# Ledger of designs, part 5: VHH binders against Uncharacterized AAA family ATPase y4kL

Target 1, 330 residues: Uncharacterized AAA family ATPase y4kL, of Sinorhizobium fredii (p55530)
Amino acid sequence: MARGELMKKLLASYGRDEDFRAVAEQIIDEEEKKNNRVLARTLRKTLEAGPQRTQSAPKALAPLIPFPEAAADFVERIEPEHNRNDIVLSAANVRVLLGLVKEFRRADEIRQHGLKVRSKMLFCGPPGCGKTLCAEIFAAELGLPLFRVKLDRLISSYLGETATNIRKTFEFARKQPCVLFFDEFDALARTRDDSGEHNELRRVVNSLLLFIDNMQPKGFLIAATNLDRSLDAAIWRRFDEVLWFDRPEAAMIGRFLKLKFKNVPVAFDPARNSAALEGYSFAEIERVCTQAIKAMIIERRKQVQERDFNRALQDEARRRAGQARLAPMI

## First folded at step 22 (VHH; from a1 with S52D G53S A105E)

Design c4
Fold by ESMFold2, look of step 23:
Structure c4 (fold): chain B 330 residues (1-330), chain A 121 residues (1-121)
Amino acid sequence: as target 1 above (330 residues)
Amino acid sequence: EVQLVESGGGLVQPGGSLRLSCAASGFTFSSYAMYWVRQAPGKGLEWVSEIDSSGGSTKYPKSVKGRFTISRDNAKNTLYLQMNSLRPEDTAVYYCAKESGSYLESWFDSRGQGTLVTVSS
């Protein structure tokens, strides 16, 4: 059978696993007849690692089914520990996120008008500025499970196994409403454009981007990256929204400090330190707050004192100086 | 019913050129970003190029940047890939794909056969 005829049969077998396997076996046999044994072996390995038939699809109100054993190490379920009261977001990000929530809740009506529902988001910004926390809270607000994809574990030394791992992950996400979260997306982008790029890894990266671009999730796909405006513009365009997670300005720092100390006795107004913290990430500011609170506990005091906060800030400034020494040199 | 039909493949010498076409039907072509992807013998699928719905923005991986040019004619519902300075590693079956936000839906909604490009002396 001509290669075009086999491809048509493969496409026609969508949703019919037995037919798909039969056509896939024909493709493998034809490649073996062509003496293309590397391709045939790869295709066999991919086919043999195909979707499991043992799990039932979850219903809208049913508990989620655990990932199949073959995919268990690539994805982890993140249980929400936080709610919207635990995060400080820019007004611009709040407007975008609220719009996405409203759009998702009216998705059926929007689709009936022939329109697409936005479902793919890129979170950009320096580390420690709330990207992962925002993804957690967003999933919780939607009532959707959050699954984090471990990009480094999807990649295998065997050609074809990486493609199978990616396919299994996307099949799982397509079959149920969820938030699929790609943390560390920078590694993907950097590998794709690396000047010394390995040919095999480059093709894997391009394949992953194809799966992302061709996916229409029943919930959301979120990729988080520490790269920002230097990221390849073509990658940004594959997402329906790009959200910026910059280091906070004084007003946001003040709100964050009030949040972190709201249930802790303090002998000073923490928000008065907002200007001194400009240039710090939320994670760094949180560490300052945490260390100040710990100092109260260790010294057996009833209130966090300003000296505890100032010492924690000085320690964080020292840590930042150390991080600057380790920054990559071009 | 989405249909995508690729054509223009063939045998070409290294350093040669070839132009691929993709005839689209069954959807509003001008409303969607389009892609070329390829599958070399023994390899997985590799995206090759992207063009937005208007044709104003194109993108390429480093492996083909400067050698391949994607274009579209929305009046003719046709996607093109101009391939120059072809190398043996460009040997693959080339497919066009419609953007839809779902990796299975858009890829499996292609009703084309793909077109084989062989680059060999």
Scores: ipSAE 0.000, ipTM 0.105, lowest interface PAE 21.6, mean pLDDT 74
Fold by OpenDDE, look of step 22:
Structure c4 (fold): chain B 330 residues (1-330), chain A 121 residues (1-121)
Amino acid sequence: as target 1 above (330 residues)
Amino acid sequence: EVQLVESGGGLVQPGGSLRLSCAASGFTFSSYAMYWVRQAPGKGLEWVSEIDSSGGSTKYPKSVKGRFTISRDNAKNTLYLQMNSLRPEDTAVYYCAKESGSYLESWFDSRGQGTLVTVSS
């Protein structure tokens, strides 16, 4: 193959590590055939010196056992769209998560010592503070598929079906290394406080908790809750680790703003407005940023102006004030 | 073998009353919580009432609270459901159900054949 065609193939294989390596090896072989030994050697060395992504051959994700059709209503596979650079976390959370990753990678060794590996995590914090995003990125970092369980749908099922659905969900998760993510876990806790109507819900919750307790995932179980106070001590004890997703501080906000405007021309320093965004969730701040960027686009400007940001912030503040009015006096 | 036999269903006018009975056999009745559940046409199974093994505690969904009363006679191995102020939406087949010995599968492990309650003007 002509050198140019191989280069084209190489560039086209960017992001496909196996294909890239295969094409690179072909290039090296061709250079060797051309008696360009020095170049071939250098290329080989370069290919080898590249961060040996330890060919831990992405263990061919064992053919994802197809979700039983019945579980498809309650379990959703989340495709990774984000990476570690797309999230702002507290130093504490970063430390804990990195520790969990390391522990996971050395799980067999740890078990050989008779120690238990942490596999159950509770994400606690207000809505929009990055719990779901963190779960996604965490799963991606581990190279595990992420499955989201929709508890609301699971609970809304007719009597008798819920238990079956729960069982199926957990059975599925046991069959393969994965991250099982329970979003809005507080929905379960709320049902415990409501005295009269929810005996069934209580049973469902108890069943779920029992499964969580007895489950030994090959990957991770993550439960996300918006309300920490609603969780009884029994629930807390079932999780190996707890991560707190608080509203971001000024420093975190600054980092987040930098991240959101990284690829957007701005005529101001977004980080200067970090203090004004204290008390807002990451989701709210993101909305402000997005609206500011949209303003630039709509007005066909080359840069986002500070006025765009300020206007967006005012709009978000108004929205927040309105939501506070609707919040049931819990 | 666990047997549950419901009786007492029938046609009643709105605002009327019915008393359902369930005869239990094949298990130690006094050791298990009992339930009434119902299934309306085209709808799923709905919990109607719960009574603990001793009869000391009862629970109801909001839909029937204040109108229905569950009770039991452990000496007679019989479960009762007094239904007052019946409404058309109460039309369903009513089942007596036994508490499951295993929480892993279902909240109940046995139910009867049911008795039809029709509330219509």
Scores: ipSAE 0.080, ipTM 0.501, lowest interface PAE 2.8, mean pLDDT 86

## First folded at step 23 (VHH; from c4 with S106Y)

Design d2
Fold by ESMFold2, fold request of step 28:
Structure d2 (fold): chain B 330 residues (1-330), chain A 121 residues (1-121)
Amino acid sequence: as target 1 above (330 residues)
Amino acid sequence: EVQLVESGGGLVQPGGSLRLSCAASGFTFSSYAMYWVRQAPGKGLEWVSEIDSSGGSTKYPKSVKGRFTISRDNAKNTLYLQMNSLRPEDTAVYYCAKESGSYLEYWFDSRGQGTLVTVSS
């Protein structure tokens, strides 16, 4: 039996210990026949150790709401790695986000006065301007898990499967307080504007919008979109807040540069370069910073020199100018 | 009444080829876009091809692009699907479907019994 067929049988035996052991023994026997004796011995020792049997004892108390295995295919849990000190936001965005945090923390009191708590947000702005990072930090400040929806995996050529996947995702989010994040929501804007396109995709998008409308989140729903085309006002009205993530102005660039070099020795004032970086996204500016730091490391210097930063800036300007491909190194 | 009769299904080995036919009656075939959809065991309907009314424009999902070819003969009121490089994952009942003015009718307006394609060794 081919090794691929044995792997399929091994996966099909999930949850059946006797079947699993039988297939595992077949795999070991095939490796012996191939003279892979080291691998066969290793696999046999792993099978005999049997660590899952010692951990099969039932728990005294079940968890609150376990993450369903089927939903894992369409959402990704994002573990927080950042806090509010790792991001530069506009004053307007800080005011809105702090207000939403305060509302969430007093949500029961607000609801008992018959008022609604804001829960659905649209993040708008060019790529690389901090939308995903902001969603991470917002969830961390609330103490809520962040789940990113893999929108490309929700939309399938399997007509009934797409609707089922959307329903599973929203049901998962409804069962627990969380931040549900729809990255790359641009597809909705394009589909709304594409009269005469294949109507199958439009049906999927309309179904998704209905689920968003009818969701009553226990935390937040955040959708992020690129500003490369105008959004239909009907889409905007589905959200309680719209936050704009514009390219930074010079003062914000200065703060961002100080942030990126705060734990790195530098021989110059990075904020002096703020004006030269106007028009760049935060992601582009970060790349300039990381390339300058890498140049220090590669040349084994003790400090980032201004020439390292200037070379990184020159390289980034070349990358930005290139609708044409860069020439390969000769 | 619209009638669609699929044929040409059967058992083939992986890597094999099969050609499906759909005989259409009860409507002006040349006025409508036509579709092939399939339903694998235990799964929902999957779109696998689209052809416009003239036969000049065809569309395919990533799962079959380059392997399947839809065509039509408007003089014979017949829709075809040429399936090459077949895989076990292509095992399904295949239906042809007529374009309609309502997307709900598209989901449920396949009026044939379908034709079973089994790809197995």
Scores: ipSAE 0.000, ipTM 0.159, lowest interface PAE 20.1, mean pLDDT 74
Fold by ESMFold2, look of step 25:
Structure d2 (fold): chain B 330 residues (1-330), chain A 121 residues (1-121)
Amino acid sequence: as target 1 above (330 residues)
Amino acid sequence: EVQLVESGGGLVQPGGSLRLSCAASGFTFSSYAMYWVRQAPGKGLEWVSEIDSSGGSTKYPKSVKGRFTISRDNAKNTLYLQMNSLRPEDTAVYYCAKESGSYLEYWFDSRGQGTLVTVSS
């Protein structure tokens, strides 16, 4: 075979180890046939030094888990799916968030006047009232990556190294401007008169609070909690801002309903149901809207009917009653 | 007032040893688990050791396990950290800390700046 053709075959076999080896052996054989034994030996030695499978054993069942990396095991990057047009916020929260955005954009000037930039926020309120969505949109508006801390990984990997895992997480966040987000921070703690014996969750909380106190983020730190307005002063003291994510009142519900049906034909005015939805979270109201839209699609109608909305609302009321039976004791 | 006063830091050569002490007052020392935490310059805080209230259970991260020993003397209200086989990466300010009573009582009550340990040739 011509040498040029073998070189073409060798290059064409890139990334296919068995094909590459076959062509390489053919080249070596041709050099041996030409009595170029020194060259053939050199080529064979080079081939044997290259990458190859282990020759003394078949493929073993090895762990396919990558070697540990510094902080990647403890944070999750959240890709934004939403923008500011996808959320309904109270006027008070909008003013605080806009102030924080303006402050961040001029942080260097503010620091040159000897002033601190607000960087640590506490989001308080019932589940499903927009805390996580707000953090996503806030990070997107700032052009910052959003990293959610995997608290379950910190706890589940805690075998004498909780402080080290937490340190790695904070060092990761310190190296770049970002939004570091702690969701469900309160769900892992318990308040009681007698201390819980050997409670490893208490160690995690205490360690996190220590690191939060010493953290100076290049962007923001956000902790989200479902605790009501009776917060312990020790937690309150550690944050620069507290934002309240209450269940919506009728006016906000009306705006939310208009948002959820903006691109969907409707046979009724959804905002007229605002009073009936008082006491529901935004997540519950969204589910009502989604189920009503699905009913239109399933029944092959051209617009959402009020009966579909009312049926979805009835279903949600039943789900709320079931959830109330499972709610934790005070 | 809870007060914790660390002492015993200093300059030591790699491979050397130091013993840190923490004098505790203002609370019933024997009722609480105690911790050592350290902070290297420009770095975050890292947990170094924990001892339960009786002194019967101790815990360490891999970075110091086998080299550091936490102990307590409940009669003297004193917490100790014996540090052996010291390495340059152990250079830090060391703080002692008291167990929190609830998840919302999170501040480690260390008064002053802790005690500086410097490991260098």
Scores: ipSAE 0.000, ipTM 0.110, lowest interface PAE 20.1, mean pLDDT 74
Fold by OpenDDE, fold request of step 28:
Structure d2 (fold): chain B 330 residues (1-330), chain A 121 residues (1-121)
Amino acid sequence: as target 1 above (330 residues)
Amino acid sequence: EVQLVESGGGLVQPGGSLRLSCAASGFTFSSYAMYWVRQAPGKGLEWVSEIDSSGGSTKYPKSVKGRFTISRDNAKNTLYLQMNSLRPEDTAVYYCAKESGSYLEYWFDSRGQGTLVTVSS
């Protein structure tokens, strides 16, 4: 095979360790055949010296045990679309997450010392503050598949199905290294507080919590909640770490704005408007940015103007005011 | 072996009443909470009522609250469900269920074969 074709294959195999190694070996063999012995030796040494994916590299995602088709209604695989550069996190969250990654990579060693590995995380914060995005990026960093569990759908009025679905979900998570992400975990709290909710739902919730408590995932369990005050102490105790996703401060907003306009020509400094966006979620701020960019495109301008941003912000403010009218501030 | 045998089901007109009975054996009946659950055609299992071991506390879903009454006679090892103001939507197989002895498992560990209740004009 021509050197160029092998190179293409090598590049195409990036992320597939076995394939990469196979192609690399082919390249080495070809060099040996060409009597480039020094190069072949060097390449072999490099291949061997390459970070031995310590066996702890998540083994090639064993064929993702197909999530039972029946779970398709409440479990969704999330494909990574974002990376670490696409998120703005607090210093505290970054520290915790990096620590978790390190711990995960040395999990076997830690367990050999008789210590438990942190594997259960609670993400707390208002909607639109990056909880789901963080879970996605975290899973991607670990090289683990992310499965989102829609708890509201999982908890159905049908007793038998819910229990079965819960069991299946946890069994699935125990069998393969993955990140299990429970979205809208506050749904559990709602069921506990509603005196009118069927004792059955409470039992289901308790069962779920018990599974969470007893679960030892090969990866991570992440629960995301929008309501921090609604979760009782018993729920909090079941998680190894808690990450807070608060509404961004001015500094974080500035970073976020820079990020969103990084690839967009702007005629102003977006970061100057950080203070005006305090109190907004990242999702809301993103809408403002997107709307401003759209204005540039619509008007066939070469740069986003500050007026575009300001108009977008006004629109978002109006939207927010409308929502406040509809949703009694619980 | 835990045995639960339901009886009293049948055809009833809308607005009618039925009383279901469940004969329990194979366990200390008075030590366990008991439940009625139902399964309508094409639907999942639904909780209908709950009664504690002593009979002092009862619970109902909104769907049957005010219409159904669960009771028990511990001396006779019998569970009852009085169903009043029956509606077509109450059509289902009704099961008597025993509280699970383990909190790690499903909230009930045993149920009977069920009795069919059909509400139709």
Scores: ipSAE 0.039, ipTM 0.439, lowest interface PAE 3.7, mean pLDDT 85
Fold by OpenDDE, look of step 23:
Structure d2 (fold): chain B 330 residues (1-330), chain A 121 residues (1-121)
Amino acid sequence: as target 1 above (330 residues)
Amino acid sequence: EVQLVESGGGLVQPGGSLRLSCAASGFTFSSYAMYWVRQAPGKGLEWVSEIDSSGGSTKYPKSVKGRFTISRDNAKNTLYLQMNSLRPEDTAVYYCAKESGSYLEYWFDSRGQGTLVTVSS
């Protein structure tokens, strides 16, 4: 390609980092072919020295509509702090999530064929198994703002306010492409089964479910629950997809440990301890890792020692045993 | 026209008791669940008690459970609220409310003018 054509392509790729890099590499290759080795080397160095633009989180396509003051009490925007490299997911979850992303990107074509786009997801699994983190990363991958709904605040003790709050929340979410995230959704399900609770709470829950059912989000609605058994069949049917966040297996634990110690000097292979951590949540395992790293820092050592990890694990085991003692009282 | 008229409110000392009554007219009283609700100064409307149409089932929030008792006399078209062990935080206007015919929109579609209950030493 003539030097001029590549230059045009380079300028046209401005703002598209991947395309820009691709064209830049083509230019470098052409210079190498022309035996302009010095220029090619300089260009390559320049390309590499350029600010590794951290893969700018896909600019949220839609201007962020400011939170109406009225919803601010119930809805919180979560800024993405993590990326796809910060989470360990099952192969099944990865497949489903990637499928959802692809479907979202081709939503208009799908709708033209008279088909519905999947937009409502239920995350099920024990606490600390990455449900919230997954929602965050998923939103970030889509370039959509993530809004967390505070269900405890949404549910008011005052008559009539809860319904209004629910309406406001959903109206807000309809205004822009976003990911609406309901954490601790099992709290709502518990209220349905409790025969002792006032009909008001049941009505509130039913109202919420009705809104979920009737809502056609421009983005995604995600509900997270810790208790899958507490959800009735009616709730399950309202969601287009269900993702299971189980406690990690040894292989997943190994990956997670490698991830957590990736930037930390270690004198042992963390993955060797994967079997010992079976039954633990990711959050619990993270705590073990963090405590081990802290030990290194406190003692001013250059590397985390296996003894640090083992001690941290013992402490976590103790903590877990204590929680088990309290569980029958709740 | 649905009419609900509350009575029995007044000033009472902490630990005291009051009995509220609500006279209902203008609808088939025995066909509807009834509620007591209250509104304290500067606060929203709070549910206090519920009784089904037959009087066979009653519900209370944790705040009044064990202290308040809702009852009804369908023959007299009258709703009652026995309030025992009253506390200063129970100070409010108390309203009798009729169950809404629409399940989706509001809990109740009619309420009375209310009766003031003041709990003060």
Scores: ipSAE 0.080, ipTM 0.494, lowest interface PAE 2.5, mean pLDDT 85

